# VH-VL binders against Spectrin beta chain, non-erythrocytic 5 (SPTBN5): the designs that were tried, part 32

Target 1, 109 residues: Spectrin beta chain, non-erythrocytic 5 (SPTBN5), of Homo sapiens (Human) (q9nrc6r3533to3641)
Amino acid sequence: TPTMEGSLEFKQHLLPGGRQPSSSSWDSCRGNLQGSSLSLFLDERMAAEKVASIALLDLTGARCERLRGRHGRKHTFSLRLTSGAEILFAAPSEEQAESWWRALGSTAA
Short names: E, the ipSAE of ESMFold2; O, the ipSAE of OpenDDE; V2, 0.75 times the mean of E and O plus 0.25 times the DockQ between their complexes.

## First folded at step 24 (VH-VL; framework fv_anetumab)

Design F2 (from F1 with heavy chain Y101F; at its last look DockQ between E and O 0.38; V2 from the best seeds 0.51)
Fold by ESMFold2, look of step 24:
Structure F2 (fold): chain C 109 residues (1-109), chain A 122 residues (1-122), chain B 111 residues (1-111)
Amino acid sequence: as target 1 above (109 residues)
Amino acid sequence: QVELVQSGAEVKKPGESLKISCKGSGYSFTSYWIGWVRQAPGKGLEWMGIIYPGYDKTRYSPSFQGQVTISADKSISTAYLQWSSLKASDTAMYYCARLYFDFWEGWAFDIWGQGTLVTVSS
Amino acid sequence: DIALTQPASVSGSPGQSITISCTGTSSNIGAGYDVSWYQQHPGKAPKLMIYEVSNRPSGVSNRFSGSKSGNTASLTISGLQAEDEADYYCSSYTRTSLPFVFGGGTKLTVL
């Protein structure tokens, strides 16, 4: 059963290896946290059916930090993966950002 | 060897129906989106729509919504573009293309079919 | 639903460098949208030349390079050769919008 699921916006900050992306913009997705992984989908229906994920992120050893309204969005947090990649996320509300932060923190260890 | 092979050229009359095909090989057909692109004679490329094979997920360009139907049969690794009633203005080259995407490395139509010429005239 | 603007034609002599522009708006390219470039020889299917603004797929010459500044993406061809004579199209998109916008195309003539 998913530990957390909901609508998110995301923005790539660093690529694997800590590499700077050539382009970066905020985009929308549906997130599904289950086990040690976070899956991103285009919408709620595809997330419910677990089809055509746009990302499957390994949370082993990852770090999650609250950013609180930085980078042009409110209710934000960052997720830094052991690969060196970093993604910024924005939740629809502060309450949901806190919920994501807690869920990701409990999983990342 | 990744390849998209399209059906042959078509000569049709206005009002006739048509379904053209695009068969993928050398890769996991269900792991990629397929797009359709029109090119009228002497004109540029126009994106028509995309489909994820084996799932009821299509997205049409506003210019083509309701004008064509995009579908796929994953059991034979084939995507389709079809018209219920052709018009002379449908005369064009039609390409299918595979959408390569990686969350980290980006998106592009990396493999293109050879094209299907559709000619609609009386 | 905003078209990407490209010059109708550009020209250059063998050995020169040329640049093809692709101008969008602050709502697409200027907002950080991705950009790709396609080459099309007469009577042939398009070929991907550049993706993610500046990345080359395998088999594409390093004479082709891409960049972006503000609302404008650019394709640069160095060491121009006769075989580079073709039409070039830019395209822009985001990961979840899934529609693509093509520029109007640029005819490159090698003199």
Scores: ipSAE 0.502, ipTM 0.822, lowest interface PAE 1.6, mean pLDDT 87
Fold by OpenDDE, look of step 24:
Structure F2 (fold): chain C 109 residues (1-109), chain A 122 residues (1-122), chain B 111 residues (1-111)
Amino acid sequence: as target 1 above (109 residues)
Amino acid sequence: QVELVQSGAEVKKPGESLKISCKGSGYSFTSYWIGWVRQAPGKGLEWMGIIYPGYDKTRYSPSFQGQVTISADKSISTAYLQWSSLKASDTAMYYCARLYFDFWEGWAFDIWGQGTLVTVSS
Amino acid sequence: DIALTQPASVSGSPGQSITISCTGTSSNIGAGYDVSWYQQHPGKAPKLMIYEVSNRPSGVSNRFSGSKSGNTASLTISGLQAEDEADYYCSSYTRTSLPFVFGGGTKLTVL
């Protein structure tokens, strides 16, 4: 079972059901991947305390794809949930983006 | 029952300091943001800021940044709003409110305190 | 600054249906931002009536409904009753800045 934690930026691309999101901005968060769940936290402290996650994403059946030079951020990847929701993520480096992509991919598979 | 109970009305003079409180009960105090909202006499609602209790995570509206301090003591499930030096213009009703957050849709203040009236006059 | 515009006042007779508008911009409501509505009776704390544009919290009458079109959110109160007389505030969530903005409020008078 893959695990990973690190800083990310995220951007809602599609809401559940494929609806347009309320915001098109990139926001900072701390991602924590545990099994088939990805938790997003506002900061590292909250992530460390495992409190106040702003999102608990079920990765069952999810699809993760690398993005290349899109959406105004480097080192990006997308996460599409079975709900139809899609979240874009940006990692601090290409290496981290690749790591996240692989970790999320293996979990969703 | 989920509720927020605020401290009593305050009558102060300009220049005095003040700290009012908001105690939560009936829910996990450390699992929700708490916001402060000002309402001047006969005026509308103005959000001042929010805090995630116990983790010193605060965000202020531009209008209130540096004008007040929002804090919390999670050990007693209490949030605070304080002034170092009150002005007559600080006269208002102050509400605390629990913030519900949905990752996909947004925020809403679903539980409100009864309000604390602060009167500042010479 | 982000601003939400509400009519200063609206009125209706018992049994009627009235609508209160909350107009933002293409950068907030028009962008799909969340909208909440609060009811405030004189001398009382606000009460959440609608969240996420159209959802009602438990205990809120189904006479209250919310919608959005373009840059404008709307609160509709059907079967108007005397107890509905109050001030109503809309609010919008923003993620690019501080999350909360309240409208100026609307005074609803039941004739």
Scores: ipSAE 0.611, ipTM 0.870, lowest interface PAE 0.8, mean pLDDT 92
ESMFold2 (binder alone), look of step 24: mean pLDDT 88; pTM 0.911

Design F3 (from F1 with heavy chain K57R R98K; at its last look DockQ between E and O 0.86; V2 from the best seeds 0.00; counts 0 for: unsure alone 74.8 < 75)
Fold by ESMFold2, look of step 24:
Structure F3 (fold): chain C 109 residues (1-109), chain A 122 residues (1-122), chain B 111 residues (1-111)
Amino acid sequence: as target 1 above (109 residues)
Amino acid sequence: QVELVQSGAEVKKPGESLKISCKGSGYSFTSYWIGWVRQAPGKGLEWMGIIYPGYDRTRYSPSFQGQVTISADKSISTAYLQWSSLKASDTAMYYCAKLYYDFWEGWAFDIWGQGTLVTVSS
Amino acid sequence: DIALTQPASVSGSPGQSITISCTGTSSNIGAGYDVSWYQQHPGKAPKLMIYEVSNRPSGVSNRFSGSKSGNTASLTISGLQAEDEADYYCSSYTRTSLPFVFGGGTKLTVL
């Protein structure tokens, strides 16, 4: 019963504690927003089985922001977690980026 | 505590089949990828492929796709590497390795098996 | 798929520092790919020494350090000891594609 799901690209911008990562690149995933948790999976098959998630992110107190052409992708938004971590996301379209932004904002609120 | 124990050395002839094993203990076997790495005598490390035993999902290096089969039996915490028809060029040391993964810290082969020497000669 | 270039060999005397390079391209290491380093003594399995460019697993001596600049990752070993004599491999990868690439390896000789 996810409130939002779909293909995303992601990139780590800040680690927990606000520390910069030693390396960071854009990767693909399947996102699944359920409750106050965002799960990322390698692909649609693993997301359907809910196995080997590459991330399980607690959105409690998180801030979601639409981005303005940053970091080499279009249709982007960011999630800043209470841990100080920040993840950048890119959706396949502006419509999907807006949908993610609204769904994540409602969950984090 | 955490360890991977591989099956013993093999001496085979070209054309024979072979299945070698890698048994994990001291951790949740189904929660981590297991990779297979080849090292020909005097040569470097070559990644062959990887399996997630909890879902039985495999991924092969293009160089080894169709050359070997990677599988697992999660009921006995064991991964396998097998050939249907060995060649002399398959002579190598074969390692299995557990892939540590953390979203924030990255991927690395943190625990390795002791290796299985496979010798294929006529 | 993508080649990582290491020097074939390097040598140093006990107590010295040495650096082993691992050079990729602007499309992998230069684009932010993760880098790890493995040590392999003769007849033994590889051992993880460095992950995420510069992090040491627990139990690895602080004499081992990693860094990255441009397209090149580096492993530095300070205070060389006889037991550091081994082969060293770099590896690079991304989380979601799962292709792993090893460098060709560097034989470190401690004179």
Scores: ipSAE 0.558, ipTM 0.841, lowest interface PAE 1.5, mean pLDDT 88
Fold by OpenDDE, look of step 25:
Structure F3 (fold): chain C 109 residues (1-109), chain A 122 residues (1-122), chain B 111 residues (1-111)
Amino acid sequence: as target 1 above (109 residues)
Amino acid sequence: QVELVQSGAEVKKPGESLKISCKGSGYSFTSYWIGWVRQAPGKGLEWMGIIYPGYDRTRYSPSFQGQVTISADKSISTAYLQWSSLKASDTAMYYCAKLYYDFWEGWAFDIWGQGTLVTVSS
Amino acid sequence: DIALTQPASVSGSPGQSITISCTGTSSNIGAGYDVSWYQQHPGKAPKLMIYEVSNRPSGVSNRFSGSKSGNTASLTISGLQAEDEADYYCSSYTRTSLPFVFGGGTKLTVL
């Protein structure tokens, strides 16, 4: 099972059900991919301790796509969940974005 | 019923220490952030800081960093706000509030304590 | 940092509709930050009225609604009632960033 951890920015693009969010900005988090679950944390410390995650995303049936610098951030990729929700992510580097995309893609498949 | 009950009003002098409390009930106290908000007489609301009682994680507003200490005793579902040395300018109403969070819905102080009035005068 | 500007006061007659604005900048509300609204009656604790710009908690009257346009969030109260007389505060935030900044507050008077 693929694993990945690192700093990310995220932006909600679609809410569950495919609804448009009333408000959405690029926010910072720590991502932790374990199996078919992606957990988001407020900071690295909380991520390391695996406590108080702000999101636990089930990647079963999800789709991940590289965005290649759209939406006002570089090194971006999108995650579309079966719920209809879509989250945009931005990694600190192109290499990390590629790694996340591959890891999430393999997990979702 | 979710409820936050705060300790009673305090009358203190400058230089004195103080610790006020906020007891939660009706929900998992350790699973939600709880915050403190100051309101000086006739003034607006000021966010002071938040604590996650389950793991004693605390985050302060820059304006209150080092000025107060926020803590919690999860065994009795109680959060605390304390001063080592009060000033006259600390005179205010202090509210504790439960901070709701959902990844899709964001943050909100959905439950508030009744407030604790702190009066500091010589 | 987030700076939110509210009018000091607004007034309306019973049955009217009034709007309270909360103006930020292109770096906060304009950047997609969330907005919540709180009602505070004299001598009472604040009460959550709106969250996530436009969501209403259970138990809150449907006379209260929230919206956002550009750098300004708005709280609209329709069918104004005497009990609506209170102070109203907006707050803006993101999913992960601090601090949770409040607006200066607006005193609503029901004539």
Scores: ipSAE 0.726, ipTM 0.906, lowest interface PAE 0.7, mean pLDDT 93
ESMFold2 (binder alone), look of step 24: mean pLDDT 88; pTM 0.923
OpenDDE, look of step 24: ipSAE 0.709; ipTM 0.905
ESMFold2, look of step 25: ipSAE 0.514; ipTM 0.828
ESMFold2 (binder alone), look of step 25: mean pLDDT 88; pTM 0.917

Design F4 (from F1 with light chain D34H; at its last look DockQ between E and O 0.76; V2 from the best seeds 0.50)
Fold by OpenDDE, look of step 24:
Structure F4 (fold): chain C 109 residues (1-109), chain A 122 residues (1-122), chain B 111 residues (1-111)
Amino acid sequence: as target 1 above (109 residues)
Amino acid sequence: QVELVQSGAEVKKPGESLKISCKGSGYSFTSYWIGWVRQAPGKGLEWMGIIYPGYDKTRYSPSFQGQVTISADKSISTAYLQWSSLKASDTAMYYCARLYYDFWEGWAFDIWGQGTLVTVSS
Amino acid sequence: DIALTQPASVSGSPGQSITISCTGTSSNIGAGYHVSWYQQHPGKAPKLMIYEVSNRPSGVSNRFSGSKSGNTASLTISGLQAEDEADYYCSSYTRTSLPFVFGGGTKLTVL
């Protein structure tokens, strides 16, 4: 069972159904991967206490791909859900991006 | 029948303490943030802060940090806004509002209380 | 910090379409941050009219619509009616950061 936790930035690229979001910007969050679920929190404190998550993403059937220098952020990867939604993520380092990509990939596979 | 019901109007003097309330009903009170918004007479809306009643997580606007205290009693689905020492400049209408959040649709104050008028004068 | 600028007032005749602007910067609206609109009648609490730039809550007339271009969000009211006379506030926020911010408000007068 893959697990991963760390700081991320995220940007909604596609909404469920493949629709374009009306607003989309890079926002900071704390990601927590547990099995096939990725939870996003506003900050580390809230993540640590596992309270008031802003998202609980089901990774079943999802696809994760590394992005190379696109969308105005370094160390990025995309997460496409079966719903058609796609979220872009940026990690603080290339190493962390790789770790997230592998962790999410193993879960989604 | 989701609604927020606020406590009645208050008339106070400078230096007095005050605690006003906002009771939620018709929804899971602990699952939504509650915000407080100030509106001085003839002025615009100012957000003061928000609280997540389920876990007493609170965030304040920089302008109101340390000036007021936001709290909640989830056992009675009630949020509070309080002052330790009122000023004349605290005279305003105070609204509580439910902050709806959906990861895909964002945030919005979708349910509002009727407002509590606070008048502070000598 | 986020700052939103609205015109102090706008006016229109019944049946007309009017637009209220909410101008931010490349650091907020221009960056893709979310925008909501609230209607407030005198002596009443605000009412959510538009969220996420262009979405209408259930029960809100389809005469109200929202859009965004560049650093400016807009609320358009078509088929203006007397009951639309009110103050309108835009609001913006980031998904994971606070504070929220309201525009200065716009007084809409129906002539």
Scores: ipSAE 0.389, ipTM 0.814, lowest interface PAE 1.1, mean pLDDT 90
Fold by ESMFold2, look of step 24:
Structure F4 (fold): chain C 109 residues (1-109), chain A 122 residues (1-122), chain B 111 residues (1-111)
Amino acid sequence: as target 1 above (109 residues)
Amino acid sequence: QVELVQSGAEVKKPGESLKISCKGSGYSFTSYWIGWVRQAPGKGLEWMGIIYPGYDKTRYSPSFQGQVTISADKSISTAYLQWSSLKASDTAMYYCARLYYDFWEGWAFDIWGQGTLVTVSS
Amino acid sequence: DIALTQPASVSGSPGQSITISCTGTSSNIGAGYHVSWYQQHPGKAPKLMIYEVSNRPSGVSNRFSGSKSGNTASLTISGLQAEDEADYYCSSYTRTSLPFVFGGGTKLTVL
């Protein structure tokens, strides 16, 4: 069973290697955290059955920080991966953003 | 090597049903979305809908919801586009295309079928 | 609902550079949504030329380049050749669905 699951919006801020993407956008997904892996899916049923993820992110060594409404969304946090990639997330509420932040853990507390 | 092969041209009358096919080979058919794209004579490309054959997940363009049925038979690596009652305005070239999607590298229709010409006339 | 606007036609002579525009809105292209470009010769299926605004697939000539500014994406073809004569379509991923919105297409004539 997932450690945490829920609706999120996400936006690619940095590509692997820390490079700027040529374009970026906010998109909707269903997040599924299992151990140190975060999977993103198109909808709830695909997430529940773990079919056709749109992303599978290895969080080993990752850092998670609260952004508190920057980048045109409220209730935001970021994930910086060991690869140098960075993804921004927005939750439906501040409570859920806090829950995601706690569940993802971080070395930067 | 990787290809999509579509069924042959069709000549039909208004009110008839039709089911055209798109067979994938050289890749994992159930691991990619397949889209259907319409091109009326002398006109541009119109996206109709998309299916994920491994899960039978289908999404339609608002312009085509209720107008066609998209389906797949993964046991023979084949996607389908189907009309229950053709109209003269359905006369067009119909393409299937594979969606390549990667979280970091983006998305695009990277492999296209050769097209199926459907002619509907009185 | 959302439309991507392209000029109906453009033309150029061999060796010249031309640019084909694809104009959306601040809620799609202007918001950083992905853009791809397809080439279609008469009687043939479309071929992917550019994805993610500016990336070329393997096997596509570096004479083809893509860019974006504001609400407009652009395909630039340098060193025009007769074989470049074709229709060109832009496409974008919309934020609320998986549909691929296509522009109206641009006929490129090499004089």
Scores: ipSAE 0.435, ipTM 0.793, lowest interface PAE 1.8, mean pLDDT 86
ESMFold2 (binder alone), look of step 24: mean pLDDT 88; pTM 0.919

Design F5 (from F1 with light chain S91Q; at its last look DockQ between E and O 0.32; V2 from the best seeds 0.50)
Fold by OpenDDE, look of step 24:
Structure F5 (fold): chain C 109 residues (1-109), chain A 122 residues (1-122), chain B 111 residues (1-111)
Amino acid sequence: as target 1 above (109 residues)
Amino acid sequence: QVELVQSGAEVKKPGESLKISCKGSGYSFTSYWIGWVRQAPGKGLEWMGIIYPGYDKTRYSPSFQGQVTISADKSISTAYLQWSSLKASDTAMYYCARLYYDFWEGWAFDIWGQGTLVTVSS
Amino acid sequence: DIALTQPASVSGSPGQSITISCTGTSSNIGAGYDVSWYQQHPGKAPKLMIYEVSNRPSGVSNRFSGSKSGNTASLTISGLQAEDEADYYCQSYTRTSLPFVFGGGTKLTVL
């Protein structure tokens, strides 16, 4: 079971059903991957305590792809959920982006 | 049936301490952030801070950091806003509000208390 | 920090459509921050009218609608009624960042 934790930025690209969001910004969070679940937290402290997550994403059937120089952020990857929702993520480094992509790919596939 | 009920109006003097309350009902109190919003007489809304009663996590507006204390007692579904030493400038209406959150829908103060008027004067 | 500017006042006649603007910057609204709108009648608590720029909560009249363009969010009230006379506040936020900054408020007068 893959595990991963680290700082991320995220941007909602598509809402469930494939709908366009009315507005979407790049927001900072702490990501915590446990098996087929990705939890997003406001900060590292809340992530460590596993409290008040802002999102619990089921990765079952999800698709993760690396993004190359798009959407105004470096070191990015996208996560498409079976719901039709798509979230863009940006990692602090290329290495971390690759690690996230690998980890998410392994659990989603 | 979801509602927030705040404590009654307060008349205080500068230097006095004060703790006002906001009781939630009709929903899972520990599952929603509670925010406090100040409105000085004839002025606009000012966000003060929020608390997640389930875990007593608190975030303050920079303007109110260190000026007030936000707390909660989840056993009675109540959030609190308190001052250790009131100032005349603290005179205002204080609202508590439930902060609805959905990752896909965003934040929104969807339920508001009726407000607590705090008057501080010599 | 987020700064949101609203006109101090707007007015309209019954049946008309009016728009209240909430102007931010390229660092907030222009950056994709969400926007909510609240209505406040004198002596009453604010009421959520619009969230996520254009979503209307259940129970809110469909005469109220929200939109954004560039750095400005807008609340439009169609078929203006006397009961719409109130103060309106915009609020901008993201999914994870604080503060939940309010605009200065706009007093709507129904002539």
Scores: ipSAE 0.760, ipTM 0.918, lowest interface PAE 0.7, mean pLDDT 93
Fold by ESMFold2, look of step 24:
Structure F5 (fold): chain C 109 residues (1-109), chain A 122 residues (1-122), chain B 111 residues (1-111)
Amino acid sequence: as target 1 above (109 residues)
Amino acid sequence: QVELVQSGAEVKKPGESLKISCKGSGYSFTSYWIGWVRQAPGKGLEWMGIIYPGYDKTRYSPSFQGQVTISADKSISTAYLQWSSLKASDTAMYYCARLYYDFWEGWAFDIWGQGTLVTVSS
Amino acid sequence: DIALTQPASVSGSPGQSITISCTGTSSNIGAGYDVSWYQQHPGKAPKLMIYEVSNRPSGVSNRFSGSKSGNTASLTISGLQAEDEADYYCQSYTRTSLPFVFGGGTKLTVL
């Protein structure tokens, strides 16, 4: 059973090594947090079947922070990985954003 | 060991339908995306779309949306490219390719089929 | 829209180094997205030579190298050999969007 799952939007803020993208946009996904791994899928059916994840993120040593709603979305948080990569997430509601933040924070540290 | 084998060359007339195939072997067919790429005679490469065969999830290049159908039959590890009504401008070599994906760095076609030549002429 | 410009042709002699350019825009290569390169001999399927700007797949000679600066990616072939004569295509891609833009191709002639 996943620790947390649900619909998210995401945006790649920093690439591994701290490289800066400039034209990235918000994309939709289904997030699935299990243990110390966050998996992202294109849609709910693919997530349920665990097929073709678009990302499998190792949260060991990661940091998760709530954001003021900049970057064109509300209910946002960031996930900074030890690789130097950073991903912004937006949840459908403030309650869900807080739930993700708590689950990710507990897992990362 | 890992390979994509495509169906043979086709000679067709305008208005006819056609379905060409791409069979994968030596790997888990349902675990990778397959893309289709067109190359008109003497011209460059143009991607048409991709499919995830385990799920029949398809994404098309805007230039080809509504012009062709991409499908798969996972029970025989085969992807398909299909036209309902061929045009002379469809004359080209058509490649299928397996898609390597990395979330940070993007997509690359790492394994290619041998190509299927489609000739459409009166 | 997204355009990738390659020279139509490049030539070199055996043993020399040559470079093929692929110039995009601030919305693709200049935005930090990576580039892949494909080699195509006449009558053959394309072969992946470089991905992630500079990475070689297993089985690709270390004579092939890739780099990127600003809006331009480059494929460099050192120690040019007759079998390197082929067409070369760059491709840029976006994350979670499909790779849908190839460059126009560059014909490499080995003299």
Scores: ipSAE 0.366, ipTM 0.718, lowest interface PAE 1.7, mean pLDDT 85
ESMFold2 (binder alone), look of step 24: mean pLDDT 88; pTM 0.916

